# Ledger of designs, part 8: VH-VL binders against q5slc1

Target 1, 112 residues: q5slc1
Amino acid sequence: MGALRGRWAEEEALRFLLGKGYRLLWRNRRTPFGEVDLFMEKDGVYVVVEVKQRASARFGAPLEAITPGKVRRLLQSARFLLGRDDLPVRLEAVLVHGTPKDFRLEHLVLEL

## First folded at step 19 (VH-VL)

Design ac4
Fold by ESMFold2, look of step 19:
Structure ac4 (fold): chain C 112 residues (1-112), chain A 121 residues (1-121), chain B 108 residues (1-108)
Amino acid sequence: as target 1 above (112 residues)
Amino acid sequence: QVQLVQSGAEVKKPGASVKVSCKASGYTFTDYWMHWAKQAPGQGLEWIGEIYPNSGDTYYAQKFQGRVTMTRDTSISTAYMELSRLRSDDTAVYYCARDSKTIFGDWFDPWGQGTLVTVSS
Amino acid sequence: QIVLTQSPGTLSLSPGERATLSCRASQSVSTSYLAWYQQKPGQAPRLWIYDAYDRATGIPDRFSGSGSGTDFTLTISRLEPEDFATYYCQQYDYSPWTFGQGTKLEIK
């Protein structure tokens, strides 16, 4: 109901990743460094997944950089949620292109 | 330096159309989405829509759908916003603004200087 | 679409004071997809803060952004005369992009 409509792109991203064998650990978790959309695990590796929606047709466009500040905050959030800093963490994105009636997903591994 | 220079102020009658231009310089025009925003006198900002100059793809806020058309001419690095069937509450300053070029960001920098459109009988 | 409500509408303070400007979203704005702009009369808006926390180039460190979820704040630790202006928040979590109605920060 209202929750699905409000954050529909995140729900679609979650469904997509679950179908790819990812395990959900937490969602929408707030930390001192920001909020993490999806915190997941795949093949023994912890994954911070950031979801971005845009209604305009951007699927397949050349990829652009992530800002250093955002990388740092997402990794700091992962360490906070795990309660330790000695585990590898992967940063991934799900770009949701379009609207609830007509959308496409693009799944990316981001690191660096 | 990166800058956006808009066309001059316009005075229009109700029912007419206006086309505002936004000339970009100092960067690769086709690489960045361009946005348009409205600011009525003494009021806040309202997003109108966006265009990707490379493809011409657009997306408009629902309030403006059917009355706004965004175009561009890549040969002169210029974006355009046309608003039709003008009415008195369309009186506002209209801004163009360049989107960020990051995977997750859609903040606007820089902005054009603004174009005052006055709709009066 | 996400509605951003800023409070107060007008904030009257003196130079040297601390200012706290609030931006509340109608639904959670995830992963810091929020920016702040400063605007003075007769001028275009200027990017001030992006990704909720990061200062744009040349913005003094007396400005800081904080918050998450539905509640975001712009703080000015010690007001300078040039800081009196209107400030707008903007979200880019879900299309269409939206702005708050602004907080006018004026000299008491």
Scores: ipSAE 0.764, ipTM 0.915, lowest interface PAE 1.1, mean pLDDT 91
Fold by ESMFold2 at other seeds, fold request of step 21:
Structure ac4 (fold): chain C 112 residues (1-112), chain A 121 residues (1-121), chain B 108 residues (1-108)
Amino acid sequence: as target 1 above (112 residues)
Amino acid sequence: QVQLVQSGAEVKKPGASVKVSCKASGYTFTDYWMHWAKQAPGQGLEWIGEIYPNSGDTYYAQKFQGRVTMTRDTSISTAYMELSRLRSDDTAVYYCARDSKTIFGDWFDPWGQGTLVTVSS
Amino acid sequence: QIVLTQSPGTLSLSPGERATLSCRASQSVSTSYLAWYQQKPGQAPRLWIYDAYDRATGIPDRFSGSGSGTDFTLTISRLEPEDFATYYCQQYDYSPWTFGQGTKLEIK
């Protein structure tokens, strides 16, 4: 250890989702509406996955709200990347609780 | 009206400790993480750490680990930051600030008015 | 730890002019995990922009945030006398949270 990448939580989230049968389409893709961390596919559904790291112990806490502005920009980015706006897109989060030496993952589907 | 009111200015000698308080009002104190930041004279802001009032869980920036202790008293909606083994470069204004309550956000609103801590011999 | 570098350190302009304040991150800051604060002498910082693009409550629409990746900008389209202050950026992508060193916007 000690050679951790600067975006280590995103790498752990990606590995975790690949292990759950998600397929990666794009990562860190910039759009006119912002940047998408992970754009993936699972069982025929397109998924925007946002990764959030916090060093403090927040594992298992109640789901906090996502801001309307962020929802709008993520959905606009998905439509941009797909080149169409008629496909269903799911928003998900991977919350990485802790530090590189001691972390836990929480995977959430965002209701919106 | 959401407010954070901090304790008054302190003058300390090197080697002493200081404990700054931050009283919250106008919101549910236990629902939001509380943060502390340092601003040395003429300089920018430096994050010290955070505490979750509900659980008492903390996380400190590495620079302050071993010297800072954050606590709270939920019965009076008050957070505390104690800094020990003070040295002259600890002279600064110390702020408390409330975290956002969102899944992805950690911006700070509002901030306390600040507490000047002066360390001099 | 993500280092934020703001430029310029000091920006001298007159009321009515357009101001552009830059914040550069030492690594990509994804998903708009960036905020801006205004601070006047003797006062606490105040939230100005969050999620890179969204104005806090009561902030005039002459202020806008833009950018992505490592480069973020706060723009003031037409300076008013009350806008002369120091502005700080802050990231919340990776803990610990960090601030830029500030840009002082002063009257010419």
Scores: ipSAE 0.775, ipTM 0.916, lowest interface PAE 1.0, mean pLDDT 91
Fold by ESMFold2 at other seeds, look of step 20:
Structure ac4 (fold): chain C 112 residues (1-112), chain A 121 residues (1-121), chain B 108 residues (1-108)
Amino acid sequence: as target 1 above (112 residues)
Amino acid sequence: QVQLVQSGAEVKKPGASVKVSCKASGYTFTDYWMHWAKQAPGQGLEWIGEIYPNSGDTYYAQKFQGRVTMTRDTSISTAYMELSRLRSDDTAVYYCARDSKTIFGDWFDPWGQGTLVTVSS
Amino acid sequence: QIVLTQSPGTLSLSPGERATLSCRASQSVSTSYLAWYQQKPGQAPRLWIYDAYDRATGIPDRFSGSGSGTDFTLTISRLEPEDFATYYCQQYDYSPWTFGQGTKLEIK
């Protein structure tokens, strides 16, 4: 029987995005404004990716937008990591629905 | 007025079952996941599981698998938690609590007032 | 699976003092996925801080959340009489959701 790995959902999200041609710059990078799960690049755009795991069957369910505080902290963190604020930055989510043995991914571009 | 109102206290014997109700008002019951938590006397909080009232989908903490069943009746905006094969360490206050409706959040607000279940011989 | 250990178990302080409540996780928890609750005897828990840093509606600004990785803190800059209660942390990074065992903040 299989055992749960530590941060397994983040690892699966990373594999998924690498397979879509994203390039990883940093993971779990701490900044004065918080921690960024995955900081990536795709087609000249820097991407902050936040990963969320839920074991329950949430795929396709309606969700509200991101909270204002979280948006602010993610953008401040991107600016800190880049050392400048004139580069393209996008916020994305990977929602991991299920358990290590049986999961599905939902990939979202988040409106700022 | 977002409000969760739970059924009254219950006294049960070991081996019995108990079914606690949680009536929601002031919001769209089917739009939010509902959670249940246990607090034994003088102890902290322990998550039991969750139900999505729209679909009836559930997920239970491993510790409660096989003894807990969560259901709902959307016509009266009410969630239920049933715990079977009761034993003395099931004596606790049981809470229902509404999930946040955000992409990344699963904090609980509001909570029901709690239901004391006493299991005595 | 993620175990949250709060310290101290009991914190005895006087009104006007600064309180620091600790929550340590058994594995790294994303800074976005931790909440704090206040509970007074005979009452249900109440949401206090969400997403590690954000105060719930109506929570005074003397309360602040901080930390990342495995170490999180709830700070009360200047204690008021109404602040004496038990505080719980909760993670929602990985199912199942878990709570710390609580820190009781009591009047010295």
Scores: ipSAE 0.764, ipTM 0.914, lowest interface PAE 1.2, mean pLDDT 90

## First folded at step 20 (VH-VL)

Design ad3
Fold by ESMFold2 at other seeds, look of step 20:
Structure ad3 (fold): chain C 112 residues (1-112), chain A 121 residues (1-121), chain B 108 residues (1-108)
Amino acid sequence: as target 1 above (112 residues)
Amino acid sequence: QVQLVQSGAEVKKPGASVKVSCKASGYTFTDYWMHWAKQAPGQGLEWIGEIYPNSGETYYAQKFQGRVTMTRDTSISTAYMELSRLRSDDTAVYYCARDSKTIFGDWFDPWGQGTLVTVSS
Amino acid sequence: QIVLTQSPGTLSLSPGERATLSCRASQSVSTSYLAWYQQKPGQAPRLWIYDAYDRATGIPDRFSGSGSGTDFTLTISRLEPEDFATYYCQQYDYSPWTFGQGTKLEIK
């Protein structure tokens, strides 16, 4: 499967979220405001999911919030893809720690 | 206020080792990954690897695997990069740089001033 | 690993002109996982643009970042004398992190 050679962490994140009952609407969708990794739905709620891979294990490291610029662009992209700006959108992260042969996922809901 | 200060220039013979230091100040040293990069004379930047000072965990670029060792001393907020079995194409300026501490970001800010390592007979 | 190829290698322009510096990735880089650095001779690199689009502190608004997927651009709308330097792109989508080989922006 070519996915494990290229963008393997995104594929693993998608599989993980599908197994948790998320439904995929779009993937790697470009908009005038940037690109969205995964645009999904869970229990009637729209979710923007950003995936981040790091080969080094980073569990326990303190992390600051998502940058304001990235929040703005992700929300603008969601509104563009939905064709409306009056729906709430949840922002989530899947952090993929490790390599294709040895990795662990961390799933976070991000406060906007 | 955040600052990375590196050790001075080194002249080494082929086959020797060099250990470059990078002293951090103005922030919590153990909270940020530290990276090292190489810049040969007149050339671009090449990533060598990273270390997490809290745990000592490292990850190295394949090209340097087996010759580079990154360590740190948290009591003096100092990271180290050691390169062994030096050869002439290791002549370069070596930089340390601090990673961002964000969920998604791994840009480098600030950078140390650089350490020139010259490998010659 | 993701290879970044910058073009042109050298760009010769005069103050007041518009500069366009390209960074192309060997595979798609997720949105916002790209930075740009400026370096002058004898100095360390300095963060210029992060998350593909956001200027670092103190960077003037004549600099802008754009692009997605495999093609990213640093644009300088009107060159000032202090802008002549070498610029590097860097990706942080997939380990290992990598840099482009640089574009030298020099005065014509």
Scores: ipSAE 0.742, ipTM 0.904, lowest interface PAE 1.2, mean pLDDT 90
Fold by ESMFold2, fold request of step 21:
Structure ad3 (fold): chain C 112 residues (1-112), chain A 121 residues (1-121), chain B 108 residues (1-108)
Amino acid sequence: as target 1 above (112 residues)
Amino acid sequence: QVQLVQSGAEVKKPGASVKVSCKASGYTFTDYWMHWAKQAPGQGLEWIGEIYPNSGETYYAQKFQGRVTMTRDTSISTAYMELSRLRSDDTAVYYCARDSKTIFGDWFDPWGQGTLVTVSS
Amino acid sequence: QIVLTQSPGTLSLSPGERATLSCRASQSVSTSYLAWYQQKPGQAPRLWIYDAYDRATGIPDRFSGSGSGTDFTLTISRLEPEDFATYYCQQYDYSPWTFGQGTKLEIK
């Protein structure tokens, strides 16, 4: 429970995605390019899922909401973790709006 | 040319209230969260809270809950922070700062020039 | 909340030297949700690095950010006179957002 309290939004995101049929491969994996929150698989496709918690925030359109540097590092990290660069990888977000007692999840497929 | 211009320095007695203003220009005021931070003399930065100018929704750090009120006037693109029941340790420079407008980011750019609030008996 | 601890508190170096400023988080900020700010006396903070790695517009390439997990670093490869200032890290992984206490980079 200590770990859950510390990174509660990530735990809720993971539970949510497992309930949607995603399979967890790795979590919080470090690479030379950064760290990946959740590396998962769904319907034969590898998925990098990034979790973002805000007590009160939702911002922008998907294209304007993602920096090119962040996208590049996530894709580089996926290739590193897979040990190859010829497999399709999807980027997704789980936005956790609120606090542990009162939150809502928003699940997005990210346009590159 | 995005700018945040804050109101002038204030001197207050313990127990009083202060209201600092932050006027935005060069962007759509209602599209970005606005944050406030405190910097006591010779010390670092401390986050106070945030407001979404479109809706007026706020979230405050626990330390300031109950003493801080953030508001805005969208007709003049101005955010406000009011701090009540002032104490001597509220003496600080108070900054407003604009949030990034990104799905994952909440860095602050730009910052206002700061407003010195001095609480002296 | 996530506590950020910066080290050293003061770093005394000469122009031309390499500076390494550290920021440690009380829990993993493994998603690169970290920014760095520069502040000179009498001025507002200025965004320097965002997403742990990316320089803000106009920031010289002698500045670089690195790290992941709980340990993040701001490196200045070759100090210029204008680089002497206080630097703060800030996390935006979990609300409330928090800052480190700062590292003052001063002329030796």
Scores: ipSAE 0.725, ipTM 0.902, lowest interface PAE 1.1, mean pLDDT 90
Fold by ESMFold2, fold request of step 21:
Structure ad3 (fold): chain C 112 residues (1-112), chain A 121 residues (1-121), chain B 108 residues (1-108)
Amino acid sequence: as target 1 above (112 residues)
Amino acid sequence: QVQLVQSGAEVKKPGASVKVSCKASGYTFTDYWMHWAKQAPGQGLEWIGEIYPNSGETYYAQKFQGRVTMTRDTSISTAYMELSRLRSDDTAVYYCARDSKTIFGDWFDPWGQGTLVTVSS
Amino acid sequence: QIVLTQSPGTLSLSPGERATLSCRASQSVSTSYLAWYQQKPGQAPRLWIYDAYDRATGIPDRFSGSGSGTDFTLTISRLEPEDFATYYCQQYDYSPWTFGQGTKLEIK
């Protein structure tokens, strides 16, 4: 699919997390509740990872938390993909600051 | 009461420059990226670029690089967009708009009222 | 650069009808990285839908956003006279941020 080949920041985020010992379960999975960029596992915990690219440097800027609607949809998507709703799921972000030839990554665990 | 109030309409000749101001109130000006967009008469919206008021960092759409300069004065909570070497197709309403302040969001709310720039001889 | 193509360019309907406005992206856009704006003549655009699905404050529940991947939709279940305007989609998945060219929803 030509649209998927243009998602360079997601590829860099995946490589970064694999290097940190995360295991990939699914990527770009669509559910009735939305799309999950990366669904991963680390130390026995399931992790939904959302990737965000910005060409401008936004490193260190004060940011508010993830919106309640997005939290709800990501959790519903995780439960759908797991087929159960009784397991803990961690939400994380990988912020990709810059362009393909000049970028930096910021990895965050999101408070639920 | 988050508000963005823009400077008044401008009439310019080809080759001149214009500087549009956008005064922010009701929020912490330095915490939110500010964006600028162009709307030519009877046409849609075109993103011009963004500035982070805290650092002054900018990013411009390729079409406007070399002619646009975005600045700000944090002491008066005001952003500026300057467009140089004006041409007739620069005639448009120019908007400032505030970015969201969320990890993943970059939607625009609110927008300024717009500034009409007319380029004619 | 992600190009957003809206269709139709103009949609002529009557109050009480259902409207469906489409926004297609040149590459997949994460479901959460798309917004919709309403603009009436002589006015600034106003945020309508953010994160593909969420209504901005004060927006009536007859408006809903849907879609994923490359295809996104703004639906108005029962048109009111105040809903006739131009609607723009905007993506914030990959810089630079881009808008669709707009769909003008006009009274038939």
Scores: ipSAE 0.721, ipTM 0.899, lowest interface PAE 1.2, mean pLDDT 90
Fold by ESMFold2 at other seeds, fold request of step 21:
Structure ad3 (fold): chain C 112 residues (1-112), chain A 121 residues (1-121), chain B 108 residues (1-108)
Amino acid sequence: as target 1 above (112 residues)
Amino acid sequence: QVQLVQSGAEVKKPGASVKVSCKASGYTFTDYWMHWAKQAPGQGLEWIGEIYPNSGETYYAQKFQGRVTMTRDTSISTAYMELSRLRSDDTAVYYCARDSKTIFGDWFDPWGQGTLVTVSS
Amino acid sequence: QIVLTQSPGTLSLSPGERATLSCRASQSVSTSYLAWYQQKPGQAPRLWIYDAYDRATGIPDRFSGSGSGTDFTLTISRLEPEDFATYYCQQYDYSPWTFGQGTKLEIK
């Protein structure tokens, strides 16, 4: 869990990504455009990672892409945090299926 | 036109069970989670639980665990919620509602029209 | 579970006024994982705002959502007669999903 707080799924997502060689730059950063859960870097590429918890497994269920409004706000936030708008940024999701005692992670690269 | 049409009002005695139906139309029923919510007279909304029509998987709020059963019949695009061992404070309007299908969203649109369940002696 | 507390319970205003409806969460909620619903007597709730900021289809632009962390707001810039109703917030950050108890916006 890492800490006694109610955002356990984000902690698990962060631990998972650190184990995959991602580097954390910022977490839970508020910008004029919204909040970014995890702002990371992998192999020279900046990555915005959004975390979503659902107690139901939902593993493998069909999902539509991220909503256009959320895409726009995440990209605007990334540009704000970087201080420039000419660098590539990748959007990713970590879906946390289940509860603190029994969960599975699904890691997705989001198509823009 | 996406619609959820619920079964009609029910009057039940304490200790009985009630089963509310929610018929979906205008979309692929098996692609979206279905939720149920309770609204007691003059009160706000309370989430009861959810079912995935494709698999039949359910998850219930702890308050209702042990008394609620959600099922579905995919051949007629209908979800069901059954509440057992009824008591007077189960008197409420019960709604079904369709989940969003987005990666991060779980807002509800549309809602069924509601089913009034009255528990009285 | 995340408890949502709305305030005020009842807000009495006149058409043409600005309304501010508050929703406070018992723990931080991602700014994207909150929705607002409007409900009139005898009717089902209707989706009004999703992802904290985005209006549902057909919702007038006098409605806006804002906030982050534990504090979220639904603002109506200039009240119309049809806006008098009860409004509920709902979070979908952590299961189980929960609703606030509602704010009744009534004509003064």
Scores: ipSAE 0.717, ipTM 0.904, lowest interface PAE 1.2, mean pLDDT 90
Fold by ESMFold2, fold request of step 21:
Structure ad3 (fold): chain C 112 residues (1-112), chain A 121 residues (1-121), chain B 108 residues (1-108)
Amino acid sequence: as target 1 above (112 residues)
Amino acid sequence: QVQLVQSGAEVKKPGASVKVSCKASGYTFTDYWMHWAKQAPGQGLEWIGEIYPNSGETYYAQKFQGRVTMTRDTSISTAYMELSRLRSDDTAVYYCARDSKTIFGDWFDPWGQGTLVTVSS
Amino acid sequence: QIVLTQSPGTLSLSPGERATLSCRASQSVSTSYLAWYQQKPGQAPRLWIYDAYDRATGIPDRFSGSGSGTDFTLTISRLEPEDFATYYCQQYDYSPWTFGQGTKLEIK
């Protein structure tokens, strides 16, 4: 129960993506390079989805790209989980703006 | 050369209010969330809340809700934190700190030099 | 909110020794949303490590961050005199942002 309460934004992000036809492969998988929130598949493409919660209503505010270090670690983690490094992997974000009682989702494809 | 310069130390009586300023330079003030933190004497850091200078939107930690007000003046690149109905356990150094500007990050760099607020009878 | 507990409270070591500072979260910080700060008396905190693993600009190679899930560490491979300070961890996984209570690294 602590996991559901403590990681509510990730649960909402997962439900949202499942509703959009994504398939879940792994969740919260630790690798030597870090942890992947959601590792999914959509239309034959593997997708690493990272979830970020912020209580402030930051919906639609401009943000800079993901940091190079985090990109590197997410891609290394994807290759580790797949056991190969020759497949395309897409990086996506689900930004969860708000609190458990009042939130909005923003879904972004991140350019590598 | 990115800098946050805070207003000077304040001595207040219980029940009063204090307003601390934080002047930003060396970056686009309206592009970054600004945060405030409290450090009581000999204690660790406690997050108070945040403001987005572009919109003026704020969010406060529950402990401070109802007593803290964060504002800004974008024409002079300055953020403010006002704490009302002061009590003795509000004695602390108050810091402003700039959020990171990345999609996932919320680390703080740089920090202001801190403002000592002393509440004593 | 996520509570961060740092251990030990005080660590007394000599220059040249290896230091290991622990930060434990009350729930998984599964996306490595964790930073470390150094603070010396009378000074503001300074960003040291971000995203659990990345050194801030100008931070020496003797500092490294590691860990995942609920357990994170800051390691100093060979202590220099300037490294003696208090170190704080901070999480930015779930709002409100929180800090650990600090580990004071002091000279023996």
Scores: ipSAE 0.750, ipTM 0.914, lowest interface PAE 1.1, mean pLDDT 90

Design ad3
Fold by ESMFold2 at other seeds, fold request of step 21:
Structure ad3 (fold): chain C 112 residues (1-112), chain A 121 residues (1-121), chain B 108 residues (1-108)
Amino acid sequence: as target 1 above (112 residues)
Amino acid sequence: QVQLVQSGAEVKKPGASVKVSCKASGYTFTDYWMHWAKQAPGQGLEWIGEIYPNSGETYYAQKFQGRVTMTRDTSISTAYMELSRLRSDDTAVYYCARDSKTIFGDWFDPWGQGTLVTVSS
Amino acid sequence: QIVLTQSPGTLSLSPGERATLSCRASQSVSTSYLAWYQQKPGQAPRLWIYDAYDRATGIPDRFSGSGSGTDFTLTISRLEPEDFATYYCQQYDYSPWTFGQGTKLEIK
C-alpha cells in the first residue's frame, strides 16, 4: 500500500467505483502490453479503468479522444489478465480534476 | 500545419519583468491547453505551467508561483507568459508548447522555437 | 511531484551501434503517461515517443519505447548520424508535469 502512497487520485477513483458497486480484481497490474490501473467487474462484465489526474480545472471540458494505441494495449492487457480472449471488456475512465484537498471526479464509459 | 511562433529575444535588468508571446496557427487555439517550459543554458527542461485559452484558467509549478502570469488573447490566437522580479538565474530559453487533446495524454507537440531571455547584472 | 532521473548523462557511441537510454521515476508512473523528446543544439524539443510506446508521426522504426512502473527505456536499434542529440523523458501521470534532466547521445 505504501508503493501507492503518492497515487492519491487512483485511491479516490477506486473508492468512488466501489461505492457504485464495482468489484476490484487487480490494481496496477503489469502485463507484457502495459500497465492497467484498475481491473474491475460490474454486473458480470470485466472493466478496465484508467485514471487520469490533472491539477488544472478541466471538469466538463469537451470530450477528448483516446488514442488507438492505448485502446489496443488496454484490451491486450485485459485478455492477458483473464487468460482468454473471448470475453467482452469495457473500457472506462475516471478523470480526477484538481488536488487532494479540492477535486472532482468525472466517470466515462469509453467507446471502443 | 500546426505552428507556434514566439516573440524575439529579450535582455532585461534584474528586478524587471518580461512578457513572452506565442502565436498559434493551423489549429483551433481554444481547444488545447498551452504550456510553458524553461531551459537554462546547458541545462534540461523545466515545466513552468499551463493555461487553457478557452477559459483563461491556469496552473503553475510551485517554483514559479507568485512570479509568473500566463494570459492569452483568443482574437489573435496568442498565449503570453510574464515573469516578474527577474534575477540572473532566470536567464534561459523559454518555450511554449501545445498539449495533446486526448483523454489521457499531456505530451507536448508542437513546441515554439524558443525565446531567449537574458537577465544581466 | 514525480522526479525523473535519466541515465547515463552522456552516452558516447558510433553510428551502427545500439543505444539504450534510461528514465527512472521517483514513484510508479502509469505506463501510458510518459513521453520522449529529441532536442538538437539551437532547436526546440521535438516529440519522439508518446504513451511510453508510440512513435510520433515520421519517427523511424529504429526507435522504440519500453518499460513500466518506475523504469522506462528509449532504444535505438542501429544509430544513424542524425540520431545524435539530447533526449528527455516527460511524465504526465500526476501534476505538475516533469522532465528528466536529459541524456546526451554523442558521436564517439
Scores: ipSAE 0.750, ipTM 0.911, lowest interface PAE 1.1, mean pLDDT 90

